# Ledger of designs, part 271: VHH binders against c4kar8

Target 1, 263 residues: c4kar8
Amino acid sequence: MAELSTPSPASPAPLDGGRGDELEKFTLRGARQILQLLQDLITHRGLITAHTGGGHSFMTAVLKVDEERGRVVLDPSPDPQANRRALAAPRLTCVTQLDGIRIQFPLVGLGEGQDKGRPALFAPLPAEMLRLQRREFYRLQVPLAHELSCLLKAEDLARKPVEVSARVIDIGAGGVAVVVPTGAAEFVIGGTLPACRLALPDGEPIELDLEVRNLNRQTQRNGTEQLRVGLRFAALPRAADTRIQRYIFKTERALNAKARGGL
Below, E stands for the ipSAE of ESMFold2; O stands for the ipSAE of OpenDDE; V2 stands for 0.75 times the mean of E and O plus 0.25 times the DockQ between their complexes.

## First folded at step 15 (VHH)

Design nc12 (framework vhh_7n9e_1; at its last fold request DockQ between E and O 0.52; V2 from the best seeds 0.62)
Fold by ESMFold2, look of step 15:
Structure nc12 (fold): chain B 263 residues (1-263), chain A 124 residues (1-124)
Amino acid sequence: as target 1 above (263 residues)
Amino acid sequence: DVQLVESGGGLVQAGGSLRLSCAASGFTFSSYAMYWGRQAPGKGREWVSGITSSGGSTAYASSVKGRFTISRDNAKNTLYLQMNNLKPEDTALYYCAREWPSYDEYLEEYFQHWGQGTQVTVSS
């Protein structure tokens, strides 16, 4: 076993949270375009992850757009702490997917109030929205019935090795996102998890090294908190890549067929 | 109120060492993974290192691996960065944070819990 013949473990590339120049062509700044996209999210009842900063997010939805007042109305969390973080944040970064296209937009000046007698969150219309229509940004939302899981080899809070079977909530060509119960294991962005096992419906689990790329405490629509871990596939073998892409393709076609009435 | 206060920067010759500290308050420090980042003049912020909430695992950017050591003392609510064999390209404002968005998520870089930074200047 020679160190020179094995690819050196890659240190995580320097992580940069900034927006790249390549994103400008996907950025919508026209008021009518923004309004229409928000209305599309309302019509499709898109579930939105709102990042409040500090490693926290909560699930929400756009309930309506008040065109007369130039504001959006969001569904508050049943967890008061999530709402307090949202109201204290200088901005929310909202992320969702519509028709397989990644949508991202900031909200600034969030306030609380009432909408039709129910508590609601309000913000001015965003000044910009990203509509990222490129295949590499696609993430398949994994159907619950598939019970896709990834066995993570990590450490618990006492620094002891632990294996965590984490539910895969989305999967794309470059990685997965999983949810882990709070306290089950520790993670750090930039860390690597060697010899994890991704269980796809057909065949043996795929053994692969994963890199933590995103980590946030996500408050669900019912108010409970889970740890969402975004994981990149490191050095993915072609055979493993083919199996993952086949799963994504087959599942997407099956979901599309159900949407068209089972055809 | 969440507060992160960095200290320990300064001017050093290439090959020298510095130890940075980040004092945390206003949140349960021991429950969060923590990070160091840096920003050179006219450049974006660069992830440098991270450490799990217990301190059991660490990660480093390739440019600093083997030279920098992240650590934490949860009893003192303090994050540290030991910086050895400093190079001129390490010159930057250094920030601690309890979050780090990635390019893969296309999140905004403005996060309310960044500290003010501490300047490290490495002479050639």
Scores: ipSAE 0.614, ipTM 0.853, lowest interface PAE 1.3, mean pLDDT 84
Fold by OpenDDE, fold request of step 16:
Structure nc12 (fold): chain B 263 residues (1-263), chain A 124 residues (1-124)
Amino acid sequence: as target 1 above (263 residues)
Amino acid sequence: DVQLVESGGGLVQAGGSLRLSCAASGFTFSSYAMYWGRQAPGKGREWVSGITSSGGSTAYASSVKGRFTISRDNAKNTLYLQMNNLKPEDTALYYCAREWPSYDEYLEEYFQHWGQGTQVTVSS
């Protein structure tokens, strides 16, 4: 009875073998650096999107770094299903931003428990953290008070054309991330959304074509699921680009001023 | 458990056609957009095509646009890729996927719901 050794699933080759080298320079592996960055996330109360796989994520935060035990404490989702997904996942990919810099880190060995009598998620400290200090990856978190929106032209589940007003949650030189109600429209990665309208505070909406780059079903802190859509500017007129850049710059300046206690 | 099983690959001459199928199980197929990707020898995985859950909208990589057609039968939980006018450059292992990672966000490791793939070889 020859034991058919089930071939160990070959680790999927990185999708972009060429970018691996570029990412290495942005990868932190030092224990002290990792601890400091996690502490910075705590200090800034940065919201973290925790990806559980399967196109699902939930909003969390680092609550504590336990150096003695070598673990990080996360805020669990109010949705038990999201927590189940997280615990079942072989890896949790955490994505956040600090000072406009995208931060990404994996957590493995997730467990649940209590911290100070409150439910919490626990994981060993990440082995590495990615800090993308590139302009191209910079995304401004849009203040809620600005009420940026994108009118998306899409199709609904019945394949009927619909216009969906989506809230813009972040914006950069290359695109926007928006949130839409679940079921409001259908999207596919690689799809083009023509003649959309981006509303900025400084004037008339900008007409532009958008390309869907990512989709994520995100469970919010209130327990509501929303669809996060990452959109690339597929065709952006120069004048529009200038307006977007101006908005980003102005907003960043204002946020920095506020952070310094000047407002 | 999510299962995706690709079939329909094979050896074909340049200019020929193949139709790939992907049988899906373990999830509500009709509720998800679906994707085809491929990996050529010595190259990374490449996005090929996507289709919305309802099948109302499709997307294609520039390299396959006009030659490939993605479709789905939700009643049969099956995804299809009709490949016409095949070229040697189309030689690859073709994968069916429920999720596709964003290259911009480097989330590649979290998209685990891919099949084993079906080999397509196009001879000159």
Scores: ipSAE 0.773, ipTM 0.937, lowest interface PAE 0.5, mean pLDDT 88
ESMFold2 (binder alone), look of step 15: mean pLDDT 82; pTM 0.820
OpenDDE, look of step 15: ipSAE 0.755; ipTM 0.919
ESMFold2, fold request of step 16: ipSAE 0.531, 0.521, 0.545; ipTM 0.831, 0.839, 0.836
ESMFold2 (binder alone), fold request of step 16: mean pLDDT 81, 81, 81; pTM 0.816, 0.815, 0.818
OpenDDE, fold request of step 16: ipSAE 0.770, 0.773; ipTM 0.936, 0.938

Design nc13 (framework vhh_7n9e_1; at its last look DockQ between E and O 0.50; V2 from the best seeds 0.00; counts 0 for: pae E 2.8 > 2)
Fold by OpenDDE, look of step 15:
Structure nc13 (fold): chain B 263 residues (1-263), chain A 124 residues (1-124)
Amino acid sequence: as target 1 above (263 residues)
Amino acid sequence: DVQLVESGGGLVQAGGSLRLSCAASGFTFSSYAMYWGRQAPGKGREWVSGITSSGGSTAYASSVKGRFTISRDNAKNTLYLQMNNLKPEDTALYYCAREWPSYEDYLAEYFQHWGQGTQVTVSS
């Protein structure tokens, strides 16, 4: 009886019809490169979104790389349910950013244990890591001190129009990621949010249309659940684009100066 | 366990209509946005339509806009797709989904809960 290996359902194509075939040039498979990138994540205390499937994720970090045992050590969620989901998942998909470059890698064979007397998650080293070195994928992590916000025009669960002030967590040339309280509004991937307002520090809010590109339910370190919404700029006036680019450039310079021991 | 069962597909002539159904179980249907996707022969899966949990907002791919209508009955745990003015290029296996990956989430397996799909064939 030949076990018909049910072909792993091909990942659905993105909304814009983009093919994943071009990703090979951005994929790291060398052991030394992988170890270095993981070490860089540790050094920079990079926060990682760990996806467990079913639209659920939790925040984690790489705590240690154990080269002798060929494993990575992750910070467990404060939510026991999130940890159970992670352990039950056939694969954990880790997503993070380093220096504005999006990084993705799979972990398989997740287990729980203790590292130096503290609860930890363990997995074999990833066989590959994706480092998306494209300008189109660049996202600036917005400093908390900037308090960047976007007023979203959406609908609530009762189908009533609502305005939700959402914190912007990252921004790029093509869009923003925001966090909203769970239940504050309803979203659907591919949906349009008209006449939203992006508040930049340098002047009046920018009115713009936004398209919902992704939705992630995230358990925070404090155990609270938030909805992360990825939004594309659907229609952006040239003047607004210039302001956004200026903000990104100015902020990057300031962050780099600070990192070099300046201010 | 999350289950999605698609039905209502078949053979139809160009310009004809079909109504697809997706029966959902194993989760709180009314708490999730729902989606339709399709896979044509020799092509990847593509997004077709989405609807919010309450049914208040809908979205459509440009290729089906004005022809297809997504709806839901939360009391029956059922998702629908009304397809009008069908074209040969609409020929595909149609899937119901609770999640849809973003463009950047290439390694994410969000579609663990895909049904078997229902075949739609549009003849010229």
Scores: ipSAE 0.753, ipTM 0.928, lowest interface PAE 0.5, mean pLDDT 87
Fold by ESMFold2, look of step 15:
Structure nc13 (fold): chain B 263 residues (1-263), chain A 124 residues (1-124)
Amino acid sequence: as target 1 above (263 residues)
Amino acid sequence: DVQLVESGGGLVQAGGSLRLSCAASGFTFSSYAMYWGRQAPGKGREWVSGITSSGGSTAYASSVKGRFTISRDNAKNTLYLQMNNLKPEDTALYYCAREWPSYEDYLAEYFQHWGQGTQVTVSS
């Protein structure tokens, strides 16, 4: 029953597929713009999720930009397998946020080496970067203190019903991303999870039908493996939508006020 | 080295049936959800169906629901697609895949582990 917006398969070259023309206005291709955005990520210490394919990703950061050699320097994973997957991948798809704006960029030709005597990963500067400055692309990174959770009604490996309390790591107008322990339940892209419960701080949990849109095994900086599940709201009544938008707006304001340092 | 090999395609009359197979090697097949996709002439690739690692849950594109059945045999490392009541619109190159990119991967689809495909042609 899944109705997915599936991008067309493409070569590792610039954007292709079902949303390419709609994304053009968000695509930066100028060398100056790309360098500035990478510098901003370094300055703000942006944590990056690097997707290596096969449903795998690892956490990294841009350590520096070597403008003279046209290279970006990345922090390697403490997990050697994650680094091996990254080096073997034809490309990395890097995803991060900067001031609530979703940033995506490809890196190709990844290599390993040393930076100031420390292990590092190197790649040529990306030929393009997406700065997705529109509310439909925005995902609020949920503060840990808010304890947002979503109770998922799924099945375990023995095909028995299981309820999994999953931590919500980001939330936007169209869905949530959650994390669960690897093996706690089974998911498939396109599958539906009926009657899940999203717990917001401001009232009783919201009952929602969810559709699985993304599945990634993630190795955290401490080596812990978990499953990141991207979930779309299948149908969202006005009242539930209003509560979610209020939560996002209030949390954004609170986080921005702290970042300004009392301006 | 992950390898996926599709078979079972062919020419079939409208209303007929075919069963596709996908032989998997180079990874722990039983640990992964698996997918079928297809590509018709002049069109992009289309998600068709998916199945959880245990086989307990399945999902289908609306265009094939009720006609196609995905299944797997984890002991034989094999994924299947039973296609019934075939229509000319089902004519395509069919692929199995270990992952399916979502629309949230805006930069490009990243296919490391999917097969060469098997052609299905449905004549009137």
Scores: ipSAE 0.376, ipTM 0.776, lowest interface PAE 2.9, mean pLDDT 81
ESMFold2 (binder alone), look of step 15: mean pLDDT 81; pTM 0.814

Design nc14 (framework vhh_7n9e_1; at its last look DockQ between E and O 0.20; V2 from the best seeds 0.00; counts 0 for: pae E 16.7 > 2, placed apart)
Fold by OpenDDE, look of step 15:
Structure nc14 (fold): chain B 263 residues (1-263), chain A 125 residues (1-125)
Amino acid sequence: as target 1 above (263 residues)
Amino acid sequence: DVQLVESGGGLVQAGGSLRLSCAASGFTFSSYAMYWGRQAPGKGREWVSGITSSGGSTAYASSVKGRFTISRDNAKNTLYLQMNNLKPEDTALYYCAREWPSDYLEYLAEYAQHWGQGTQVTVSS
């Protein structure tokens, strides 16, 4: 009976030692800090992308923090398959944003149950939360009312050139995240999309080259699957950069004014 | 279960060529973009190349551009990497992957759960 040595899951190569050290200064490990940040996510109704592995994720939210039991309560996916993936995953990687700051945290020991008669996911409180307080990581969540879009030049499954109008969900100095319908086009990380057009509210679309930096299949709350594409500005003219920065600044100011009750 | 099995590595002299293969099973191969990565001794995993599900578009790291060619045969569920004009700095364990992690996701969790065991490429001076 040859003991089939279960191949030890290849430990993800540690991020270059330098990157780990850089992230340590942004890592929260204090119980009070973690609880406060989770409570802030609840208060602001922050949407969380929960990554289950294999390039799959679903949208969730923190519903409650149970300090007595030391657990967090999450909103389950409307897709039973997404929930199964989450429960089967050794770790759930949660990604969200609060006030333009990217937040990441792991959840382990995920279980399902009921909270006040409603289906819920449960996990122990995270041992650490990453709060990336760096300008380079800042992303403005684009208000839905702005209808910001990017025309992507890509190829379809038949290798035919196609133009896809993608909704921009966030924007920063270095790039945009967009959502495209599943099957609308093919993408590959590291690929270049030439002569795309970013539509800003303040004038003519900006022509620019984009580089694909990340791909994520996301199940929405309505059960539909979408592809989120993270794009870097590969070559941005100075004039275009200025326009993008102006848009971000103006939008942030407006959002802050609204939050203060001024609008 | 998703399985990726790399082959074709070996010892080669500088300026030589190798062709790597990756046999995929346990998923619909033609529905996924595929990637090659490598890990040199004492270094982290490095992205090398990617190809769309249909094979219509490809991408390369600057360090291998013009020397390496990624391709796929969806009928055979196989990914390839043709490596020409190999250099000592190309020495690494080469991996086939169905996913590639986004920036900083690997710090918290394994984003890419589906990697092969790798095939060793050694380039002598």
Scores: ipSAE 0.723, ipTM 0.908, lowest interface PAE 0.6, mean pLDDT 87
Fold by ESMFold2, look of step 15:
Structure nc14 (fold): chain B 263 residues (1-263), chain A 125 residues (1-125)
Amino acid sequence: as target 1 above (263 residues)
Amino acid sequence: DVQLVESGGGLVQAGGSLRLSCAASGFTFSSYAMYWGRQAPGKGREWVSGITSSGGSTAYASSVKGRFTISRDNAKNTLYLQMNNLKPEDTALYYCAREWPSDYLEYLAEYAQHWGQGTQVTVSS
């Protein structure tokens, strides 16, 4: 579930660095991996808790990544004292979630300035990012070739019932994320979509209730708008859960075989 | 320049009612889903309620469902929260927020404070 569109608790504590060996498996150090993860945070409008030390923190977001200059641009706090603490701190510890995955990274050398005439905070790109991918929170990126879909039973702008066939872009134990054309239906975070149908390859569609957890609008270059909808399984029978886990397992095995040259 | 200004908070007795307002400016209000959140003393922010851009669908946290009603008036660029049967645990700073825009370039150009400064609600027993 993507908590990024719903405010997180104001001060989630950073993971203790004293468990370094256990966390190393989840640590990204490659420049391309770090840039991609930061771009994903921007795309999904991830809210970030930036810890300045002494139990103080503020909410921020990555506004952009300046790859050429090797830095990130952050939104300043509306609280001037929080900005002063951030600028005085030897480092910020940034904590966020992306699709149910805990992400943590340090920023050092924070400075203030302007971005397109607006106040902004700047820092060099982090040398590492923690991406805590645990099995219970794993989200499989669904290959386009699978054409996985979910039939949503929602309402249009006129409050009339509408069925929307949405492409599933990721799936995990707790939910799915789908893409629909903007305007195909109205959604609100916390809303329930009863009796939706998730089509898996191995049998009849699964009927399930879904709860809207996040919304992310995207305007494409041709002006067409799409909506990414993060959906949680509200009530999931054991048989349905088993089928979903089997799909995830088999698809992950197939993707791993392809990555090892098993084409 | 995006602004969200909350009002309507105050001191009420348990079981009482209060109506919060959120005046929006600097963006096309009718294009965005809107949310209420709250922050009790010493606690993190809690999502309370949401409403679609048209007002056609609403959602509520389980702690307030059946007692609170979110609504909007797109002609007045105003979001509302009707709070009935208030309890001492509803005591908090209440704030409104809008969803993020989907266009990355629009996000950079329109990004401002996502949350209003809030209005205090205090419920005594």
Scores: ipSAE 0.000, ipTM 0.230, lowest interface PAE 16.7, mean pLDDT 75
ESMFold2 (binder alone), look of step 15: mean pLDDT 83; pTM 0.845

Design nc15 (framework vhh_7n9e_1; at its last look DockQ between E and O 0.31; V2 from the best seeds 0.00; counts 0 for: unsure alone 64.4 < 65)
Fold by OpenDDE, look of step 15:
Structure nc15 (fold): chain B 263 residues (1-263), chain A 126 residues (1-126)
Amino acid sequence: as target 1 above (263 residues)
Amino acid sequence: DVQLVESGGGLVQAGGSLRLSCAASGFTFSSYAMYWGRQAPGKGREWVSGITSSGGSTAYASSVKGRFTISRDNAKNTLYLQMNNLKPEDTALYYCAREWPSSSYDEYLAEAFQHWGQGTQVTVSS
């Protein structure tokens, strides 16, 4: 059973890189606020995706906050190569969620050592943490077993209309991320895809207009290229919004129950 | 190495027109969507327009829609931006970019910066 390595989410851009004014209101810079948020992550045992650059990431967690030394302790990867990449990276970009809110923060000056006789990674406390409280920024990772898809109406390289069935990899109140084969269709950021169809497990597909918000080319381990497309719901009927929210809520509950050993 | 060289900027009066060009080299130009962005003094970078690799689809920021037209000549490896009815608020350094990959708009701009040229200055006087 080849563990289909869940495509590592695209490495988020550094927080200090080209942020619009809109992100400033979501950025925490207070020492107390940062410490509290890190403690909350510890309390909730939140899994963190740590991006090391170059499209590489590993799963970690905050194990401890050392206020006296002004450092955070992270769980190292079971993959020694991932740890080496992390230590070599000038910056680690950490991404997680707490209570449905996306949290992102940079760590610089990563080192390795031991905490209570166990291997650990150490970094100075982050100078800032991004807490995206807006509903549209939350994204649920769609379980592979759900097989969500979105039928995209686009154009091919010959400017002919095509319909592409794209796998949905994440979903939120504001939109979806999908994966399409490279060359299946052309996309442009800011472009509109009209009359698309989002397939949810609970009924008929939802017809909706989508706006292309981002594009990410990814190379898979097998050398195959795929295109990740971030799509915003351009116009979503209220009934459709309700269905999407219900799906997200139900799925989150199920995932949390499973994580707690209940299923 | 990817190279992008912008040109065609200058000083123009409000209501005037300019045509920007971006010469691309070091990659297969016809295989990539291309974009224009700009940065006004004291402001962050913003997306202006995009065009698919084939030129079949275009997109525009709301602030420039109906006034600007993006186009490309794949045979010449050149991207264009026709700017009509220019306004003082259009004053900025204009960049062309090959890629705009990211999970968010702001992150996208940050990541795409490495693929931008040096820019061409557009100044619109009142």
Scores: ipSAE 0.606, ipTM 0.843, lowest interface PAE 0.8, mean pLDDT 85
Fold by ESMFold2, look of step 15:
Structure nc15 (fold): chain B 263 residues (1-263), chain A 126 residues (1-126)
Amino acid sequence: as target 1 above (263 residues)
Amino acid sequence: DVQLVESGGGLVQAGGSLRLSCAASGFTFSSYAMYWGRQAPGKGREWVSGITSSGGSTAYASSVKGRFTISRDNAKNTLYLQMNNLKPEDTALYYCAREWPSSSYDEYLAEAFQHWGQGTQVTVSS
């Protein structure tokens, strides 16, 4: 029996080089470009999902950029466990959206401290930022007033069928992201959820098959934890696709009108 | 500390079988979906299979459906992969994981999934 040691973890494998090569044209590495983009996130008060690995993430924001010390200052979570995971992570992958464009950047060397007497997280400026200007990455942030939901047909912890009404937080041409209370149902990446029902404001719910593509235990800004589930539409009928695209277009048009009217 | 330790690999003839194990510690194993992945020489990481936290639902890559069976024993904090009718194309270093990198369908995440051990080598000869 070999009781003597556990080997060190293997180094992470790189992402598919072909897809990584295509993303190179969207990658910013200039110091001035990175500083400007971070400042834009601060100015627009961009809410950021910070992924800590192990299927965990928390919500944060860039509070400031300290150019003199070459670091960013992040808002900590009120949940100490989320902060502990962030500090223990070898890398924090930050994801957000600015003007409908997906922004992603790594932070390495995260530390804790205080900023003007308030708890804060610190990291060196990222060496690169990804600015993904492709329509397939666009996700409409669903207004709270719409109360969009998707009825998921899944299984509970006892392996029994369960129907879960999940709030839709964003929607795009290829899928939705939903939030589910922790423990309400079980999911696995690659799993299929047949005959789910997406409720749009105008008309009858759409029956569709969904594939789980993303799972994150997400700590909200108030410290509560919920499960974020990224779902792909499988074999979407033309009529359903048309209704989804119409909803996205109408909602985006209405949001743009509010932004212009505030001028 | 979260640790995942793979075992059960080896050399096997085409058509043969192996059963891989993954011993988990440092977290509440029964609360997480678990995954097997593999990496062949000179190739990127490939998702192989996943299982829900209770074990009630499973998913498989098309290349292994019908030949591989993922399972778990939550009382023993152990994940398994039964591999039958092995082919030379199955030759790879096999890893278990608590997470898997997301596709671009919902959100892009460039983080590579972490291997919580050295993995276990499976070599299938003809």
Scores: ipSAE 0.526, ipTM 0.832, lowest interface PAE 1.7, mean pLDDT 82
ESMFold2 (binder alone), look of step 15: mean pLDDT 80; pTM 0.820

